# Ledger of designs, part 248: VH-VL binders against q9h9l3

Target 1, 176 residues: q9h9l3
Amino acid sequence: PRKMVAIDCEMVGTGPKGHVSSLARCSIVNYNGDVLYDEYILPPCHIVDYRTRWSGIRKQHMVNATPFKIARGQILKILTGKIVVGHAIHNDFKALQYFHPKSLTRDTSHIPPLNRKADCPENATMSLKHLTKKLLNRDIQVGKSGHSSVEDAQATMELYKLVEVEWEEHLARNPP
Below, E stands for the ipSAE of ESMFold2; O stands for the ipSAE of OpenDDE; V2 stands for 0.75 times the mean of E and O plus 0.25 times the DockQ between their complexes.

## First folded at step 13 (VH-VL)

Design xb42 (framework fv_nivolumab; at its last look DockQ between E and O 0.88; V2 from the best seeds 0.82)
Fold by OpenDDE, look of step 15:
Structure xb42 (fold): chain C 176 residues (1-176), chain A 122 residues (1-122), chain B 107 residues (1-107)
Amino acid sequence: as target 1 above (176 residues)
Amino acid sequence: QVQLVESGGGVVQPGRSLRLDCKASGFTFSSYGMHWVRQAPGKGLEWVAVIRYDGRYTYYADSVKGRFTISRDNSKNTLFLQMNSLRAEDTAVYYCAKGTYRYDYTGYFDYWGQGTLVTVSS
Amino acid sequence: EIVLTQSPATLSLSPGERATLSCRASQSVSSYLAWYQQKPGQAPRLLIYDASERATGIPARFSGSGSGTDFTLTISSLEPEDFAVYYCQQSYNWPLTFGQGTKVEIK
């Protein structure tokens, strides 16, 4: 369990039309939900769209934000050698410009037993919000303030814990 | 029920120091940014400082920067304001206020203490 | 800093009347604007946040509107307990700032 962390990232829009998703916040929690990392991150390019409605990122968060290069180094240091749990985690890794080994990755958006437990189709991609509500009876991503990557990471970890034993056994028999 | 209780106010001479405490209850203290807001007698509200939920980041109003220090002890659900080099213009009721958004140090103040009076006079 | 200017300074009305309070920002604050109520001898109370969201426990007679630089707090029908000072506050940028307040008093 100590070798498992959950990650959630928030992205803003950069590039000419704001279509490039750039890392603006990253939160990492341990197996118990304790925050190991939580930083606002300054993208290398000018922010065109803060996407605040979803990201929760505001301009004032960027005043003392950690430069991307530095933040990336800090994050990678934490993730190295760990089982990394996330929801639709490929987006997080893409924003980090980093790819964790598949064998050490757990994506709660692609765990059939988790969906089954939530009375959802096993092969469907369910939102973190929905799964959290259904399985944990908790509301996340509420309001217009955007997401909290800390809350999302915590929820992700808790969801995974519900199916950890079954899924780890499955992976052991079927290594990616 | 959310409760915030300030203490430590009093009368001090200019140049002296004073520390204010704010005891929080009724919510997960360690998940919220906390603020100090002050109000001079018969005047409006002035934001003083904020500290992030984990205490790692702080911001101050220019009027108190370099003199005041905001801090917190999450194990004790307590917010602090160390006030040094106090001036007459620092005379005010000081309120501790809870940040509205979880794990965010921005936003608004959804709960306030009743305040503690700080009087700086010679 | 962003300066918030409230108007009028004082609003004299009778119970049952509609109250309209204005808050103007020196620059756009998007929708990051809150309204507070403060009664004499009491701490402020959050009424509205994000320009139009009613805080928990706030009566429906309180409503907020506006975006950018111009905002309005409306009390549809004043109750005796609504006579107080009202402050707007922006959270768009540092430092956080308040308006100077509008006093709603009994006519």
Scores: ipSAE 0.885, ipTM 0.945, lowest interface PAE 0.6, mean pLDDT 96
Fold by ESMFold2-Fast, scan of step 13:
Structure xb42 (fold): chain C 176 residues (1-176), chain A 122 residues (1-122), chain B 107 residues (1-107)
Amino acid sequence: as target 1 above (176 residues)
Amino acid sequence: QVQLVESGGGVVQPGRSLRLDCKASGFTFSSYGMHWVRQAPGKGLEWVAVIRYDGRYTYYADSVKGRFTISRDNSKNTLFLQMNSLRAEDTAVYYCAKGTYRYDYTGYFDYWGQGTLVTVSS
Amino acid sequence: EIVLTQSPATLSLSPGERATLSCRASQSVSSYLAWYQQKPGQAPRLLIYDASERATGIPARFSGSGSGTDFTLTISSLEPEDFAVYYCQQSYNWPLTFGQGTKVEIK
């Protein structure tokens, strides 16, 4: 048995036309939804597009933000050796420039039993907002001010807990 | 119902210190950014300081930077403003205000206390 | 810092009339602007946020519009309780700033 955390990251646009996704916020919560980490992160490259409608990041958040290299080290210390839950978590790991073992990774966008509980096709990639509304009867990512990575990480953990027993049994029989 | 109650105001001489408290109830205090906003007698509103829900990020207006310190105790649902090196220009009603966005410290003020008067006089 | 300029300083109107209040920013604040109402001896009350979104419990006669540098608060038909001072506030950048206020007074 390993400790379990949930993660959600916010990315801003850097590089040509803002097409590169760079880490700008990371939130990590424990099994009960308590915040273990929540920092604004300063990308090493110039921010071209804050993508505020989705990221919730504004230039105000960059004041006293933690430089990427330092934040990455802090985050990896929390994630290493733990079961990490996320939604479309490949994007978060890519922004962190980090490889987490597949055996310790749980992606709520790719769990067929979770989609089934939500009356969605098992093979579809459903949004966190849709699954949270359908299964938890809770609205997240409301309004035009951007997403809360804390709220998203908390929702992601709660969604995983709905299928935890059956999915852990499935993974034991069908290792990734 | 949401309530914010300020205390600690009073009359103080220039150069002295005061601490303001704001007791919150009716919402999850530990999830919201909190602000102090002041209003000099007969004048408009002036934003003073903000603190994020977990206390890890703060920002101050230039007029108070280095003299005022915002802090919070989430276990007691209480916001503080430590005011040092007070000046006559700091005379104002001080309002405690709740930030609008959960887990964020930017934005607007959806609930306010009734304010506490600080008079700096010599 | 971003300066917000409200006009007019005073609006003298009668109940039932339409009030139109202006707020201009020294630089673009996108849509990150709010409006507050303050009555004598009371704390401010949030009316509008994100330029045009009505806050909870605020009557439909209050509406906000605008983006960038030019913003308007409209009260379609003044009620007796609407005579107050109104402030705009930007949340685009630090520090947060307010306009100097527009007083809506009875003629």
Scores: ipSAE 0.832, ipTM 0.923, lowest interface PAE 0.7, mean pLDDT 93
Fold by ESMFold2, look of step 15:
Structure xb42 (fold): chain C 176 residues (1-176), chain A 122 residues (1-122), chain B 107 residues (1-107)
Amino acid sequence: as target 1 above (176 residues)
Amino acid sequence: QVQLVESGGGVVQPGRSLRLDCKASGFTFSSYGMHWVRQAPGKGLEWVAVIRYDGRYTYYADSVKGRFTISRDNSKNTLFLQMNSLRAEDTAVYYCAKGTYRYDYTGYFDYWGQGTLVTVSS
Amino acid sequence: EIVLTQSPATLSLSPGERATLSCRASQSVSSYLAWYQQKPGQAPRLLIYDASERATGIPARFSGSGSGTDFTLTISSLEPEDFAVYYCQQSYNWPLTFGQGTKVEIK
């Protein structure tokens, strides 16, 4: 059976007025939640807005951060050939400047059975924080220090496990 | 209860080496950054070094950079400080301190050990 | 390196009085500042983090305020156990640094 990982990224603002989202941290965990990768990443462009309240990224993190090109190579090597689970995962792939095969991609923000378990509309896009609180009774993204991509990746994997059997069968019958 | 217990302090001559250990319990050691902070007798606090929860990121005060190495063994819940080329100015009580933020190495020190004395003299 | 300068060096007060301790940074540290209490022969104890947040188990008489370069620790009514040395610490830049301390002593 094919191996599965979960990914979560944190972004900072680059470009005009800091409106471009650029990768500044990436965390990858295995099926059991063990950390496979967790690096701070230096964008190739000047950081205009650290977005610390949400990203958790400070200038201290950038001092020894891995340049984007190198980090991207490391990350893609881990993702190749695996089922990749994420939440609103399109944003993570966009920040990585990468496309992962749809047949190997699982997005917890767009799984109707998961929304149903949370008593949410099947077609709604629910936040990771909300789903995690309702379905796992866990608080993530707590306080003013910003998000932890490790916690978020771990929560994303646990959420997927709640619907994994049902959703994998659905995808086998209904290839994307 | 969170506990941090330092050991390995003692009296050594200048130029020699010493290793400090800090045994942690009462929290998930492998999720938090850990620090060493020292205090010379009768003086204030000086931050020495930090290591991230997984050991992949470290930073050192200029006064010890190149001579001291911070490390950790998460399987043994133990933090280390390898101190080489010791100088008289390194004489201090050395505290092990837990970082405040999970899966980070920035922040503050919410729990401290009792400290271990290192004396560097001829 | 960010230098933190505490004032006064010594604050002589009686139980029941209000203590006001100052910490000034050589450059902005935003809100990334903590306060610690240290009694003789003991390790420091975290009181305040992120400029104004009380740490777990810290009595309400301790409060922190300020941002940028100017920070204050206030003890609204001193109790006998509050006579100690107090340190501020910034977590804005590497290296992490402490102020030189303010001793709060019985008059």
Scores: ipSAE 0.721, ipTM 0.901, lowest interface PAE 1.4, mean pLDDT 93
ESMFold2 (binder alone), look of step 15: mean pLDDT 94; pTM 0.959

Design xb43 (framework fv_nivolumab; at its last look DockQ between E and O 0.80; V2 from the best seeds 0.00; counts 0 for: pae E 2.2 > 2)
Fold by ESMFold2-Fast, scan of step 13:
Structure xb43 (fold): chain C 176 residues (1-176), chain A 122 residues (1-122), chain B 107 residues (1-107)
Amino acid sequence: as target 1 above (176 residues)
Amino acid sequence: QVQLVESGGGVVQPGRSLRLDCKASGFTFSSYGMHWVRQAPGKGLEWVAVIRYDGRYTYYADSVKGRFTISRDNSKNTLFLQMNSLRAEDTAVYYCAKGTYRYDYTGYFDYWGQGTLVTVSS
Amino acid sequence: EIVLTQSPATLSLSPGERATLSCRASQSVSSYLAWYQQKPGQAPRLLIYEASNRATGIPARFSGSGSGTDFTLTISSLEPEDFAVYYCQQSYNWPLTFGQGTKVEIK
């Protein structure tokens, strides 16, 4: 069986008025929630808006941060050939400028059985915070200091485990 | 309950080295940034150094940069401060302090050890 | 480095009175400021973090306010155990820095 990892990235605003989302932190955890990778990442463009309330990134984190090109190479080596779990994961892949095969991608924001278990409309896009509170009875993304990509990746993996058997069977019968 | 216990302090001559240890219990040590903060006799608090939960990021005050090294052993729940080329100005009570934010090394100090006295004197 | 200046150096008051302590930063620290209490022979204790959030177990008589460069710690009615030295601390930029302290003593 293939190895499975969960990923969560934090973005900062670059470009005109800070409207471009650039990678500033990436955390990857294994099936059991152990951290495999967690680095602050220096965008190649000037940071206009740290978006700290959501990203948890501050100027302090950019000291000794890994340049984007190097971090991208490290991250892709970990992801290649594995089942990658994320929440709204297309945003993470876009920030990484990376294509991951859909057959090996699991997005907890688009798994109808997971929404069903949370008493939410099956085709709605629910936040990670809401699903984690409803299904794991755990509060994440609390306060004004920003989110922890490690906690978010861990929660994402745990959420996927709740539907893993059912969803893998569905994907085997209905390949993406 | 959270407890931090420092050890390794003592009297040492200028130019010598000393290592401080801080043993942690009552929380998941491997998930939090750790700091050293010192206080010279009768003076205020001075931040010394920080290390992230996994040991991959550190930062030092300019007064100790190049002389002090912060490190940790998560398997033993222990934080270290290796102090080289000690000066009279390094005389202080050294506190081990826990960072407030899980998986981050910025922020504040929610728990402190009792402190250990380092005296640098001829 | 960001310098934090506390005033007054010493505040002499009686139990039951209101204490107001000031901390001014040499540049904006946004809301990334904390307050600590230290009694003789003891380690500091976190009171307030992120300018206005009370730490776990801290009595309601302690409150913090301010943003940018000007911050205030208020003790609404001093209890005997509140006579101590108080430090502010910023976490906006490296290195982390503390103010020089304000001593609250019995009149």
Scores: ipSAE 0.826, ipTM 0.921, lowest interface PAE 0.8, mean pLDDT 93
Fold by ESMFold2, look of step 15:
Structure xb43 (fold): chain C 176 residues (1-176), chain A 122 residues (1-122), chain B 107 residues (1-107)
Amino acid sequence: as target 1 above (176 residues)
Amino acid sequence: QVQLVESGGGVVQPGRSLRLDCKASGFTFSSYGMHWVRQAPGKGLEWVAVIRYDGRYTYYADSVKGRFTISRDNSKNTLFLQMNSLRAEDTAVYYCAKGTYRYDYTGYFDYWGQGTLVTVSS
Amino acid sequence: EIVLTQSPATLSLSPGERATLSCRASQSVSSYLAWYQQKPGQAPRLLIYEASNRATGIPARFSGSGSGTDFTLTISSLEPEDFAVYYCQQSYNWPLTFGQGTKVEIK
């Protein structure tokens, strides 16, 4: 079977009034939650809004951050050929300027069996924080320091494991 | 609860080496950046070095760069400071300090050890 | 390197009085400033982080304010146990730096 990784990204605001979301951190964990990649990433354009309350990114992180082009190359080498798990993962791929095959993509925000386990409507889009609290009895994204992409990627992998057997069988019968 | 215990301090002659250890307990050591901060007798606090939670990145104060090496062993919950080519101005109490932010190595120092004294004299 | 200058060097007050300690940065550090207390023979203790947030277990009489280059630690009513040296520390840029300290003496 294919190797599986989980990814999570944090974005900062670039462009006019900081409305464009640009990649500033990316974390990738393996099936066991071990960190395979975790880098602060320098966007190619000027940072207007660090969005620190949510992103956890500060100017200090950018001083020696990996330039976007280099980081993107490193990240894509890790993702190639693997099943990639994320939460609302389309936002992560958009920030990476990347398209991963749908057959190798797992999005915990859109898995009906996972919502069912959480006693939520099967078609609802549930936040990572709520699913993690409900199904793993853990609090993530706590405190005033913003989100951790390592913590979020680890939680995403653990959530997927709860439905992995059922969902992989479903996808085998219903190819995307 | 959270506890940081430094060891390895002592009296050494200039040009010699020492290694300091810091044993951590009461928190998930492998999730936090760790720092060394020193205080010379009668003087204020000086930040020395940091190591990221996973050991992959380090930064040093200019006064110690090239002579000191910070490292960690997450399997043993231990932080290290290898101090080479010691000078009289390195005489200080050395504190082990825990970073505030999970999966980060910036910020502030929410827990400190009680320190270990290093004296560099002839 | 960002230099933090604390004033006054020594503050002599009686229990019950308000203490006001200043920290001035050589360039803007936004809100990335902390305050520590160090009692004789002890390690420093985090009081305030990110300019105004009290650390866990810190009494309400301690408060921090300021942004940019000018920061203040206020002790609203001094207790006998507040005799100590106080340091500010910036986390805006590398290297991390401390101020030189303000000694608070309780008469």
Scores: ipSAE 0.550, ipTM 0.838, lowest interface PAE 2.2, mean pLDDT 92
Fold by OpenDDE, look of step 15:
Structure xb43 (fold): chain C 176 residues (1-176), chain A 122 residues (1-122), chain B 107 residues (1-107)
Amino acid sequence: as target 1 above (176 residues)
Amino acid sequence: QVQLVESGGGVVQPGRSLRLDCKASGFTFSSYGMHWVRQAPGKGLEWVAVIRYDGRYTYYADSVKGRFTISRDNSKNTLFLQMNSLRAEDTAVYYCAKGTYRYDYTGYFDYWGQGTLVTVSS
Amino acid sequence: EIVLTQSPATLSLSPGERATLSCRASQSVSSYLAWYQQKPGQAPRLLIYEASNRATGIPARFSGSGSGTDFTLTISSLEPEDFAVYYCQQSYNWPLTFGQGTKVEIK
């Protein structure tokens, strides 16, 4: 369990039309939900769209934000050698410009037993919000202020814990 | 029920120091940014400082920067304001206030303490 | 800093009347505007956040509107307990700032 962390990232829009998703916040929690990392991150390019409605990121957060290069180094240091749990985690890794080994990655958006437990189609991609509500009876991503990557990471970890034993056994028999 | 209870106010001479405490209960203290807001007698509200939920980041109003220090002990659900080099214009009721949004040090103040009066006079 | 200017300074009304309070920002604060109520001898109480969202436990007679630089707090029908000072506050940028307040008093 100590070798498992959950990650959630918030992204803003950069580039000419704001279509590039750039890392603006990253939160990492341990197996118990304790925050190991939580930083606002300054993208290397000018922010065109804060996407605040979803990201929760405001200009105010960028005043003393950690430069991306520095933040990336800090994050990678934490993730190295760990089982990394996330929801639709490929987006997080893309924003980090980092790819964790598949064998050490757990994506709660692609765990059939988790969906089954939530009375959802096993092969469907369910939102973190929906799964959290259904399985944990908890509301996340509420309001107009956007997401909290800490809350999302914590929820992700808790969801995974519900199916950890079954899924780890499955992966052991079927290594990616 | 959310409760915030300030203490430590009193009368001090200019140049002296004073520390205010704020005891929080009724919510997960360690998940919220906390603020100090002050109000001079018969005047409006002035934001003083904020500290992030984990204590790692702080911001101050220019009027108190370099003199006041906001801190917290999450194990004790307590917020602090160390006030140094106090001035007459620092005379005010000091309120501790809970940040509205979980794990965000920005936003608003959804709960306030009763306030503690700090009087700086010669 | 962003300066918030409230108007009027004082609003004299009778119970049952509609109260309209204005808050103008020196620059756009988007929707990052809150309203507080403060009664004499009491701490402020959050009424509205994000320009138009009522805080928990706030009566329906309180409503907020506006965006950018112009905001309004409306009390549809004043109750005796609504006579107080009202402050707007922006959270768009540092430092956080308040308006100077509007006093709603009994006519």
Scores: ipSAE 0.888, ipTM 0.946, lowest interface PAE 0.6, mean pLDDT 96
ESMFold2 (binder alone), look of step 15: mean pLDDT 95; pTM 0.962

